# Ledger of designs, part 34: VH-VL binders against q9lj97

Target 1, 262 residues: q9lj97
Amino acid sequence: MSQEEQPKRPQEPVTYGDVFEVSGELADKPIAPEDANMMQAAETRVFGHTQKGGAAAVMQSAATANKRGGFVHPGDTTDLAAERGVTVAQTDVPGARVTTEFVGGQVVGQYVEPRPVATAAAMEAEVVGLSLQSAITIGEALEATVQTAGNKPVDQSDAAAIQAAEVRACGTNVIAPGGIAASAQSAANHNATIDRDEDKIKLIDVLAGATGKLAADKAVTRQDAEGVVSAELRNNPNLSTHPGGVAASITAAARLNERADI
Below, E stands for the ipSAE of ESMFold2; O stands for the ipSAE of OpenDDE; V2 stands for 0.75 times the mean of E and O plus 0.25 times the DockQ between their complexes.

## First folded at step 17 (VH-VL; framework fv_masavibart)

Design y2 (at its last look DockQ between E and O 0.42; V2 from the best seeds 0.00; counts 0 for: pae E 8.3 > 2)
Fold by ESMFold2, look of step 17:
Structure y2 (fold): chain C 262 residues (1-262), chain A 119 residues (1-119), chain B 110 residues (1-110)
Amino acid sequence: as target 1 above (262 residues)
Amino acid sequence: QVQLVESGGGVVQPGRSLRLSCAASGFTFSSYYMYWVRQAPGKGLEWVAVISYDGRNKYYADSVKGRFTISRDNSKNTLYLQMNSLRTEDTAVYYCARTGSYWYYFDYWGQGTLVTVSS
Amino acid sequence: QSALTQPASVSGSPGQSITISCTGTSSDVGGYDYVSWYQQHPGKAPKLMIYDVSDRPSGVSNRFSGSKSGNTASLTISGLQSEDEADYYCSSYTSDSTLVFGGGTKLTVL
């Protein structure tokens, strides 16, 4: 019943000024495909995925229109993006993490993410240089996996383990949209179609900054470790866990937490 | 009236260099991607190099990478091809071509300039 | 991936319709609608006849039409005339961000 409509080729390029609140030379630059690829990579590094309706998505849509309109070549990069970069920066402030996205030194996106406030006692002890025993959280154990298996390509067993960990950290049985489990599953699905390991998405690309990406966090318990190990095992064709992988890191954290309970 | 006029072709020995020029008129030169396309005698067409409207982005066929350099001077409405380390297989008529509404087809061509590489 | 495949020659009589094929792969002709066709008379530069598979530039006769099916593009010339005798080349965008040409087809009008 709906009317079929073929997209009309654009008559003018889509510029940065058309889609972002930017000024100067950047405002007149057509959004180029490599600019969009750089932003997608930067968002994936920081968030584990491209943000829906975010700067990378807007740039990709504009670059696609510009390619279709014949205003840019698929390999084109603007001079400002090439010279000054496309970056995503995170700044911690009390109670929040601010993520700012830049093209050519100008802001094209900004996100404010609430962050659990460390207790005054913990922050004061760190400032004075004192160490206190504290429970290792699920987020911290996931970040530790970067040190032990960060260069491992993400597979389905990794995605299942990360999902089990995130569900337990957040206290729900529902996967949060845009969470690290969603990013890990996307990475595993992507990697299944890729033959060359150098082209695959790695655990570091998903797990870096995990404590900041979780909606909530908790100390690792033995039950948490058992659940994560079970998820990794069930989703590995070899029925094994990866040495130094997600399940191993969560298990190590659980053991350390048990020893700290004096 | 769109017009493209190539020059700089000639006979050279292998290993030598030539620089081709293409004088453009009748359109806003700085708004268009420009190509060099070549045709060996009795053979088909082969794209050689392409340059974006501002000269920022340059792309080359594998057969010429590292030997040929495309450039443009928008203040002079001129496209260039610097051809170094010429080989006998580079013998061809070299055409300057303008893209149409899209960078992947050519709506105007020059008449070409012949480059012959022989001992 | 290499050049597009065209027949080396095609012939027809005045008034006939003829078709020139251009066969590629899913990475070029089959994957994109960026096929163009060029006519080249002896000693002359190529002239654009068809772009975007089937579009005609201003000044090109409606006797020339283009289409594609799967990995094969086609140029059809109806009402064949003596001035149509020339070489014809197809071209397509490829997935590696380059252009490829067919080997060319010599059209002879008998």
Scores: ipSAE 0.013, ipTM 0.458, lowest interface PAE 8.3, mean pLDDT 81
Fold by OpenDDE, look of step 17:
Order: sequence, then C-alpha cells, then structure tokens
Structure y2 (fold): chain C 262 residues (1-262), chain A 119 residues (1-119), chain B 110 residues (1-110)
Amino acid sequence: as target 1 above (262 residues)
Amino acid sequence: QVQLVESGGGVVQPGRSLRLSCAASGFTFSSYYMYWVRQAPGKGLEWVAVISYDGRNKYYADSVKGRFTISRDNSKNTLYLQMNSLRTEDTAVYYCARTGSYWYYFDYWGQGTLVTVSS
Amino acid sequence: QSALTQPASVSGSPGQSITISCTGTSSDVGGYDYVSWYQQHPGKAPKLMIYDVSDRPSGVSNRFSGSKSGNTASLTISGLQSEDEADYYCSSYTSDSTLVFGGGTKLTVL
C-alpha cells in the first residue's frame, strides 16, 4: 500500500520578503491573514475592487498558505501592519496617477495609470519648451528639467529618478561611474551632509548637458515615464513627485511624444 | 529538555482573581504559540486561550472571553493567565501547552495547576 | 458549538487491536485534516500521540497510528498493552478558528 506521500507541508512560512521587495523586520514576518484582509479592503476602497495579481491577492495567497501550514492563526496580524497600517495611497503626477500600496510603511505594490490631462499637457508643453518636430528624448527631457527645477537641491528621489531615466535610455542597469546617475547619487549623498540649501548641489549641476552625458538616448515612452515616476516616488518620503522635476519632465515628454504620434 | 511548569493555582472565592504562570525552558519560547487548556474534574479538555509568538495576537474561548487575559514575557520565558471574575465553572486543572510546528496541536504540556473556585 | 464525537469507552484484551473514532458532528468543523490525538493517564497531563491525522511524534510507539475517512478520524492501537489504558482525546480546529476537543474515550485493557 503505497504510503501516499502526504503532500509535503511547507516547512517555512511565506514571508513578506518572499513575495515583496521589502527589507528589515517586515521581510522576515510571515504574511498574516488580517494583513491581507486589510490590503484587500484598502485596494477596494481605492480601486473599487482588488487588483488582479496585486498586493492584496498575493498577500491572500501567502496568508492562506501560512494558515494551512499552521504558521499563522486565522485572524493574526503582524505587529508592523497593526501599528503602521496597511494603506493604499494615490498621488497625481503630471500625466499619471500613481497608486502605492504599503504594509507597515514599506512599499509592496505600485501602479501607474496614465491620465491624459489636456490642460496640464498644455502647461507642461509650455514649460518643457521642446520642439515638437522630433520625439523628445530622455536626455532632452532631463535637460528640460533644468529649466523647471534647476535650482532644486538634488535629493535621493531625484537621484533615483535620474538613475531610472539613464537605465531606460541606455537599456542597461549598470550605472556608469561617470554617468548622470552616478553624479546625481553623489550629489544627493553630498547634499545630505549639507545644512544650507544654497550650498547644496543643484539639479542644474547634474542635468546640464544631459543629452551629451548619456551613453545612449531614446525617445521617451509612457513606460519610461512610469518607471521614472515610480523611482522618484519610492525614494521620496513624501510620496510625491516634484513639480517640474525629473519625473514630471519625463512624463511631460512622454505625453508630447504620444500626441505627436512619434 | 522542553519543560513547562505551571504555578499560581489555588482555592479562591467566586468573583475573585487569580494569576497563573507557566515557566518554559529547554526551547526558544518566543518561537511558539502557547495555549492554556483546562480540564474540569472528571471532564474533558477545553482550550482557554492562545497567544502568538510575539504576543501580538490573542484568542479566547467564549467561556472566558472578557474575564481572562493571556500574556507572555518572552524575555522571561513565561506565559501568564490573568483570571478575573472567577466562577465555579472555572474550577479545573489548567495546563500550559506548547504548540508544535503548527498552531493547532500541542507537543508539550505542563503538569497543570489546580484552580478551585468555591464559596 | 462544533463538537467532535468520540465513543465514551472502548475495551480490548492485551495483544488486540482497537480503534477509537473521532467524528465531526458539525459542519463548523473546518479542520478535519488537522486532527491530533492525545493520551492521558489518570492524574497526568495529556501526551501528544498523533498529529496531522497520521503523523507520529518521536518517542511515540509505532503501535499507535492515525487515519481518516470522510469526517471520521481514527486512532488505532495495535498490540494492546496494559499501559495503554488511559483516556484518549482527539482534537481539531473549527471554521471559526478555534480549537475543539473530542469528549474523550476511556480505554480499558481487560
């Protein structure tokens, strides 16, 4: 009588770190049923429904597994989720709405929805001042940022956005030591040690001549804009994009390119 | 060797309070759900309360809900049961029990401590 | 309340095989796959004999085995010995995420 190999019960719980790009204490926490329920509720409040393949769905699956595995009790919640909450927040950026999902203050999901804002597009086009004759490139959009936010001190969100832009322009995840991304990161790090804003490195110092600083360049697409927006938001404690900043400029460029059918 | 030792039992009058303790040793206390299970004289087993690894989640049987409080001090490897508003029907041997790898079975039990509620 | 039903008593002679049943009587029992069995001698704490329907903890005699069919779990004790005389309790969890014990079965070795 073949001892029906009892399905090997998971030996370990599914943790947040297993399914999400989270760090710290949360990464090691088993996903609890109430955490998943909270996310489901949050998504429903924001979207009207749970997102297919979204954080809530993933968490539910994980929590179910954990429950079946006996690693969590039905009704359990993690301390981090309970203390800091499970939240879904939406932020409107030029040309897009970004929805970010949080567990215990850490990002577990992000969605970008392009929003054709006719009025904002006109304003953004005017601000970018780029010739509609050719598709706006990532380098050009970065340079355009100098015009709108050139005097902004470079921070980590800017650096992340610039890195995302460079990666997309060059098609490589490798940060060139002398590239714009590296420069931006250095600037951000430096600025973190400086108290006075007037003494900080500004975006103009990094992005001036960006077209010539990129190893490769391409026309800005919506996907590029989404990526850059996401990068900026993930690295901004305020969960906002800077008006006229890097993400805003890239988004504006993407919109213009779409309108021009380029 | 895994050991669970209950204490704090005794004879009390109805309406009074009693606090039980369970001293754990021989294992990583903070890695296990812990239960209180009681057994009235000549009766079967009844779970009373459960507490999660970190003490964040607590559950109670309906019969004790609102009256009993389970807690733990992982730094002291000790499980507690605060029993308030005791009733005659609370008379039982109270066991602390460790869960196994999963929360729904008990691999180790203490020797139990007798709580007698009588007028 | 969801209850697990056990026979009040069973008996057997030394060397015989006996079976104790545990039947879920309520649709509220959600965890039939998570049945545990405990042995309790008079004046002693319960001892885990079987978990997860059929898994045996280390140190428990292979004379003890668990199985399940439908909504009935069974503990089988083969080669019955005098020391097996005890109360046996099954346990599972309910749909409301609580644990439930059977009423217990007194095993007498004749």
Scores: ipSAE 0.204, ipTM 0.634, lowest interface PAE 2.7, mean pLDDT 87
ESMFold2 (binder alone), look of step 17: mean pLDDT 93; pTM 0.941

Design y3 (at its last look DockQ between E and O 0.01; V2 from the best seeds 0.00; counts 0 for: pae E 18.0 > 2, placed apart)
Fold by ESMFold2, look of step 17:
Structure y3 (fold): chain C 262 residues (1-262), chain A 120 residues (1-120), chain B 110 residues (1-110)
Amino acid sequence: as target 1 above (262 residues)
Amino acid sequence: QVQLVESGGGVVQPGRSLRLSCAASGFTFSSYYMYWVRQAPGKGLEWVAVISWDGRNKYYADSVKGRFTISRDNSKNTLYLQMNSLRTEDTAVYYCARTGSYWYQYFDYWGQGTLVTVSS
Amino acid sequence: QSALTQPASVSGSPGQSITISCTGTSSDVGGYDYVSWYQQHPGKAPKLMIYDVSDRPSGVSNRFSGSKSGNTASLTISGLQSEDEADYYCSSYTSDSTLVFGGGTKLTVL
């Protein structure tokens, strides 16, 4: 046992990189008490409670250890959480609801569950979506994936989903050299040779600026979403889409377009 | 146009085996989950088995688990149902059905059905 | 397997509207928007009429509409015609990751 009458003090701060799959500046930041409070509030707004074992609980535990170790003050907030916020977003796909939790624009938690009866928060989001001025395009849905899964290493299921999306946006079965699908396939191939996930090419590296990289674009339809989801699942033997991933974003866009009668 | 054609039904005694086939055409067979769904005479619909597009994942209704095996050959665009240890309660018209892209969606295309009769 | 509850039969006269109910639980109809409806004429395979609660596939008349409230889904057929006489089945995704069918409803056009 390493503990006796008085618990040992933490020797180093617990950072976001220690407990979450995040990168860049956030990975080195100590988890601050106000960051945890903001996540608890965000989870409560979406779920009506905090998630047992979820991101808020992990952040609260880390922030408590950091406070006990003298690495943070009770009112501290990281600059990334203060500037970019702490949020919880929900995206519906056929058969599932994807909930994604963010700190400073990076994913810190993802949950996939059967699509339940809409909550008041989810119903309000759908009503707002019905008032959209214009249809969401395939390129825009791909860019939205940067916000929901940008730090995910690119794998073969991602490459297949991106290929299906680009083919549908451009109306051709041929993958354009230098297009997004080609970049995604190259990233997936590269990542298969990389041992550390931190060193892998991420979805943000492929999908950032997708609307400008597509040769053509179109409004997302249900048929587009079915095709993209099929491609992602075809390359994932666990029979699921990635939370907040390409298929989830395309499906969310299709549902919003459909409810807005676009 | 999408077509699904079942074959292999017939009359057999309890305890015997049959193998059903479903020939698919007019769509990319390897992109779809496929079901067997049955309907006893004068009764409703009951799902029997489902198989993923690559054939790696298979699921069965409790009433047939351990006796029936679903399989597919994507190079032949064919779905199969191996039915062992048949019982009189297995008497039904057997349909192959295509889901959308996933096992939890709707059944948009159905075959004509093939009758299996299990009797003494 | 568990079945969704449908009335055994309904009837209506040509030109009327009729509604067929499909009642489940919060673990199926109430919890998910993956409800579909099938029409089956005698001796024929089922035909998809409604999916995702209220969506119609191409080639299905707009006289067919779907809805749900709580744990009950409904199929409404307006402007009833003699060819609508058939058996109707609902289905829903369930929390155990499979589909379940209702027991079926025989529609008689008087």
Scores: ipSAE 0.000, ipTM 0.399, lowest interface PAE 18.0, mean pLDDT 79
Fold by OpenDDE, look of step 17:
Structure y3 (fold): chain C 262 residues (1-262), chain A 120 residues (1-120), chain B 110 residues (1-110)
Amino acid sequence: as target 1 above (262 residues)
Amino acid sequence: QVQLVESGGGVVQPGRSLRLSCAASGFTFSSYYMYWVRQAPGKGLEWVAVISWDGRNKYYADSVKGRFTISRDNSKNTLYLQMNSLRTEDTAVYYCARTGSYWYQYFDYWGQGTLVTVSS
Amino acid sequence: QSALTQPASVSGSPGQSITISCTGTSSDVGGYDYVSWYQQHPGKAPKLMIYDVSDRPSGVSNRFSGSKSGNTASLTISGLQSEDEADYYCSSYTSDSTLVFGGGTKLTVL
């Protein structure tokens, strides 16, 4: 009867810095159960439910681990969370709703939801028989990015966004050697070693002909856009999407497709 | 070397107040949960109160809840126990103890204790 | 507070091996291995002897060992010496994540 090796007690607490891109004092703080509860409550208030894979869920998992490890008591809260609050805020921007999650004033999560700009004027536009314009594909949206951000040096956020786009286009999480995602990652890594932006690999170098570089392609959906936006944000230290960048282009494509009832 | 030194014990009448102190040295005081543990004469060990490293979270045994207050001053490396409304059953040696790390951890270091006697 | 149950007393002769048991509920001892043992000589503060069921702090004799089976933790002292005569306390956590001590065991070296 194999003595089931009881899982070894964690030796270190899960801190905010372990799970979120936070800095300062918060980064070193163990995630406490009440912090997670506060986030859960905040998410529920804003979204009507906790977000799958969202900050609350992550915090709950971490807090649970910390409880099991004996690093926190079930009723514990961090001073920063208690003093500065745990909040979820939504901001409407043209074409999107941005939801930001905060712990102690630091961003721990951000979500962008594309919103169709209800242009009042679209009511009167006569059903001009716009020919069944084929839904914009992920590949096409990526190519379109060249027009808006082609000269942007490729960074990690771009690479992540492109990878997310490829995964969604191809339906696989496997990065194909020589694929657009691999190329983007290589470019980002290379660029990190280059001091001068002029010498860096640009988005145009990666995304030109993207439609032909993808093993598979599909019409951009809202979910695709959300995924790509999320990827870009998570890998951007500024927690922002680049205007006219990969995520922005995919989002725009998704919006257009939704309008076309495609 | 880790050292914990309790002070403030003495003889008091029921209903009176007493404040205990524990001076810590030889380690990063602000990184550890701290406990007060007491032992009545000829009796076993009983935890009294615990405080988190940052002092934000405090917990008390039911026997002292509402009467005792644990606090700490990390700038002075000192742990405190304010004891109000003392009872005869509070008579004990009071130890300050460091946890190995955090909550539920073992007590790797103890002070020598300070005697509190509550008698009419 | 569910107290951990220890025998009131145990005795042994020099050179013998003795075991002190500490029995709790599944919530007290059956979870993660948070059982610790303390030695207390008369008029002295407790000293940590074992933590996390079986780990021994530096400076503690290898004659002291800890184990757990089910809801019972055990402290074993091998090669009993006169200096081992003391009170021994086990500790763990309760279901509400509070600390709990055993009632203590008086070890007499006969």
Scores: ipSAE 0.028, ipTM 0.538, lowest interface PAE 4.8, mean pLDDT 84
ESMFold2 (binder alone), look of step 17: mean pLDDT 92; pTM 0.928

Design y4 (at its last look DockQ between E and O 0.16; V2 from the best seeds 0.00; counts 0 for: pae E 11.8 > 2, placed apart)
Fold by ESMFold2, look of step 17:
Structure y4 (fold): chain C 262 residues (1-262), chain A 120 residues (1-120), chain B 110 residues (1-110)
Amino acid sequence: as target 1 above (262 residues)
Amino acid sequence: QVQLVESGGGVVQPGRSLRLSCAASGFTFSSYYMYWVRQAPGKGLEWVAVISYDGRNKYYADSVKGRFTISRDNSKNTLYLQMNSLRTEDTAVYYCARTGSYWYDAFDIWGQGTLVTVSS
Amino acid sequence: QSALTQPASVSGSPGQSITISCTGTSSDVGGYDYVSWYQQHPGKAPKLMIYDVSDRPSGVSNRFSGSKSGNTASLTISGLQSEDEADYYCSSYTSDSTLVFGGGTKLTVL
C-alpha cells in the first residue's frame, strides 16, 4: 500500500453561491477571511457562541480553503460584506425567537426558535414535582412564521408547505373548506395576478391564529419537518425554501422538540 | 495588446513626495490584483504594495508602511502609488505588475518601470 | 522578512544544462506550490519564465523547466544560449501571506 500524497492546492475558490442560497454578484465572490470573522463575532454577540454547522463555521472553513488556494489574503473582506454589512439580527416575538444572518444584504442563515408557553398547568406540575415537556405544535410553528415572514406575499410554495403542515397536524388528506391550506392556496392564486407586493395577500393574513384554525394539532417531529420542507421545495421555481418561512419554522420547532425529549 | 506603462518618476529630495501612475491597456483591469515592485540600482526585486481588484484590500512591505499608499481607479484603468516622506533608500526603478491573485499566477505582465531617485 | 537563498552566480557553456537553486523554508517554498521564476536582462523589466513551480507561460521555451524538492526549488535551463545570460529571480508565497523574492542569480554563458 503506497502512502497517500497530500492534495494539491484548491484549483478554484469557494464562493458564497457554492455554500449559501444567494444570488447576484455575491454568489460569485470568494468567501473572505474577514467576512467569516465578522460573522463569527456577530453570532457570538447574539448567541453567546458560534453555531455548530452555522453560517460562521461554514464561512470559516471556506475562507481557510481559499487562503490555502491563494485566492484570498487573510485580511480580505468582500466588498459587499464591507459596504452592506455582516449582521445577525434577533427578535423575540410571541411564540418565537427569530434570528437572521446577513451578508451584503442577503440572508445566509436563519434560525427560528419557537418559544415554549408557560401555562398554569406547567406551573402546577412544577409545584407538585411533575415535569412538563414543552412540545411545540404544528399550529404554534405556523404562528411563528407570521412573526418571521408575515409580510411576505403568499406564493404557491407557501401554500404547498402550509397544506403539508395542516395535513400532518390533522392526520387527514382532506383539505377542509375555509381551512388554512385552502386560504393559502386562494391567496397564492390571487397574488399571481397582482403586480405590486403591497397589494398582495400576505402570510399574516393566512396564518394568524393558526393554532385556533386547525381542526387538530400535534407536536412537530423531524418527519413532519422533512415533509413540509419537501413540499415547499417542490413548489418553488428556484428549488429552494424561503428563509424564515413555513418550512424553516417547522424545522426549528422539530429541532427544539428533539432537544426537549429528556 | 496587453500593456502596463508607468509614469511619474523623477529626482526628488528626501522628505518630499511623488505620485506614480500605471496605465493599463489590453485587458480587463478590474479583474486583476496589482502590485508595485521596486528594484534599487544593482539590487534585486522587492515587492512594495498590492491592491485587490476592487481596491478595498491593500498590503504593504514593512519598509514603506505608513509612507506609501496604493490605489486604483478602475474607471480609468490606472494604478497609483503615492509616496510620501521619501528616503534615499527608496531610490529604485518602480514597476507595476498584474496578477490573478495576491500571489497566484505570478506576475505575467510588467511595465517598463519608472526611475525614482531620492537624493539631496 | 526573509529572502530566499539563491547562488550569487552560475555559469555554463553554450549547449550545456545548468540549474539555479532557490532555497527557503517549510513556511514558503517547502509548504506551498506558488514558486515563480523571472528572467531579467540588463535595463529590462523582469519576464515570467516559470510559475506554480513547473508551469511555463505561453511563449517561453521548453528549455526552461522548474521543479521542487523539499524546501528547494530549481530552475533548469537546457541547451544554454548566449541570450540566456541574465539575472534570474525566484519568488514564493509565504505563510505570513506575503511574497518574497530570492536575492537573484547572475547566469553567465561562456
Scores: ipSAE 0.000, ipTM 0.434, lowest interface PAE 11.8, mean pLDDT 80
Fold by OpenDDE, look of step 17:
Structure y4 (fold): chain C 262 residues (1-262), chain A 120 residues (1-120), chain B 110 residues (1-110)
Amino acid sequence: as target 1 above (262 residues)
Amino acid sequence: QVQLVESGGGVVQPGRSLRLSCAASGFTFSSYYMYWVRQAPGKGLEWVAVISYDGRNKYYADSVKGRFTISRDNSKNTLYLQMNSLRTEDTAVYYCARTGSYWYDAFDIWGQGTLVTVSS
Amino acid sequence: QSALTQPASVSGSPGQSITISCTGTSSDVGGYDYVSWYQQHPGKAPKLMIYDVSDRPSGVSNRFSGSKSGNTASLTISGLQSEDEADYYCSSYTSDSTLVFGGGTKLTVL
């Protein structure tokens, strides 16, 4: 093909921040071919194949664009990827397996696979103590969290999970003033300034009466649980969900609803 | 006009140092990987060093690794090659070149080269 | 560093077509499509003639064409002209992302 027939060269490199929700130094780095290759290899090791639309695929596409644009060399790797690695890790949480993809220690992808564990489900059902006569709603699951984690100080991961739950319950991404999500975020922010846990705002303070605090409510689905779990994990520096916490409660509710065929 | 102009070549004794410069004009210098390629008299082309557009990644041929340092100042549209511990086999015309706006690496723009002679 | 192998010299008469080969291993020319060709006249800098195996930059005559089969890339010059007399170099990348040049081919137009 003549030069005239060639696609237009990209004007700027595709960076990690362009395609992933990353911050800091990584966000400004062009995605390099070796980074993508490392992710591809990591996904293959964990999943047996690369995920369609997953991080590896996205990275490959970006890296290809960057090569075409002359922004990266075929053998390039980012310093962060080289130093800290590109990894795919799986963690089993109550009711789910979470796969997290990392570049240089930052999360670039996350997959949640619900896993019915008979023993955990029984325990969760006992803890939730909800009647199986009707589908458990998001509001009810949030209230149930008070029973299992009511004394936990509210942190950013809790706030994120609660926000995700509210969004799913209401079908809107808008955080309502005075809503549960807003309250949770306020609590988390406040708690960040408090040294003593006993003086911090607890989940019970936010989630008590959650069913009445939501503008809308719905039966918890698996998808809802996945979303809430993801939110909690993304906002937890430990990349874990709190046992009996918000994500755990929502997940338990989803499982119960599935079992009841509701 | 897109142009690369090398400077800093000359005659030096073995063990000495020399710094080459390449002035770029007519294009967005900071958007391109830059290369040094050398050619010994009557010989073929040899890749010497490459630097990424932002200067973060640098690569060197084994023959110059540890002795040469590639750098760039995007604010001055200038590429540099610091050559230390020069050897007689380093005698060559040194070209600066950029990778073109093509799908893969190809040197679409070359300077006219600067001669470096290392002799006792 | 693996070198790309080119014939030392080729010759042809005006109007003829000649081909210059560039042979690598499966880890370089055979493994990648990053094959470029450069023309160099005496005392001048190299000029890009072909990139990506067969693509031609703007301003380069359509008499120049590139192809690849297996581990061998080829530059074909059709309708040879006196000005085509020059050294020609192929380049590619190895599997370890090392840029390599061929040894060069001297083209003589008889």
Scores: ipSAE 0.021, ipTM 0.546, lowest interface PAE 4.5, mean pLDDT 85
ESMFold2 (binder alone), look of step 17: mean pLDDT 93; pTM 0.946

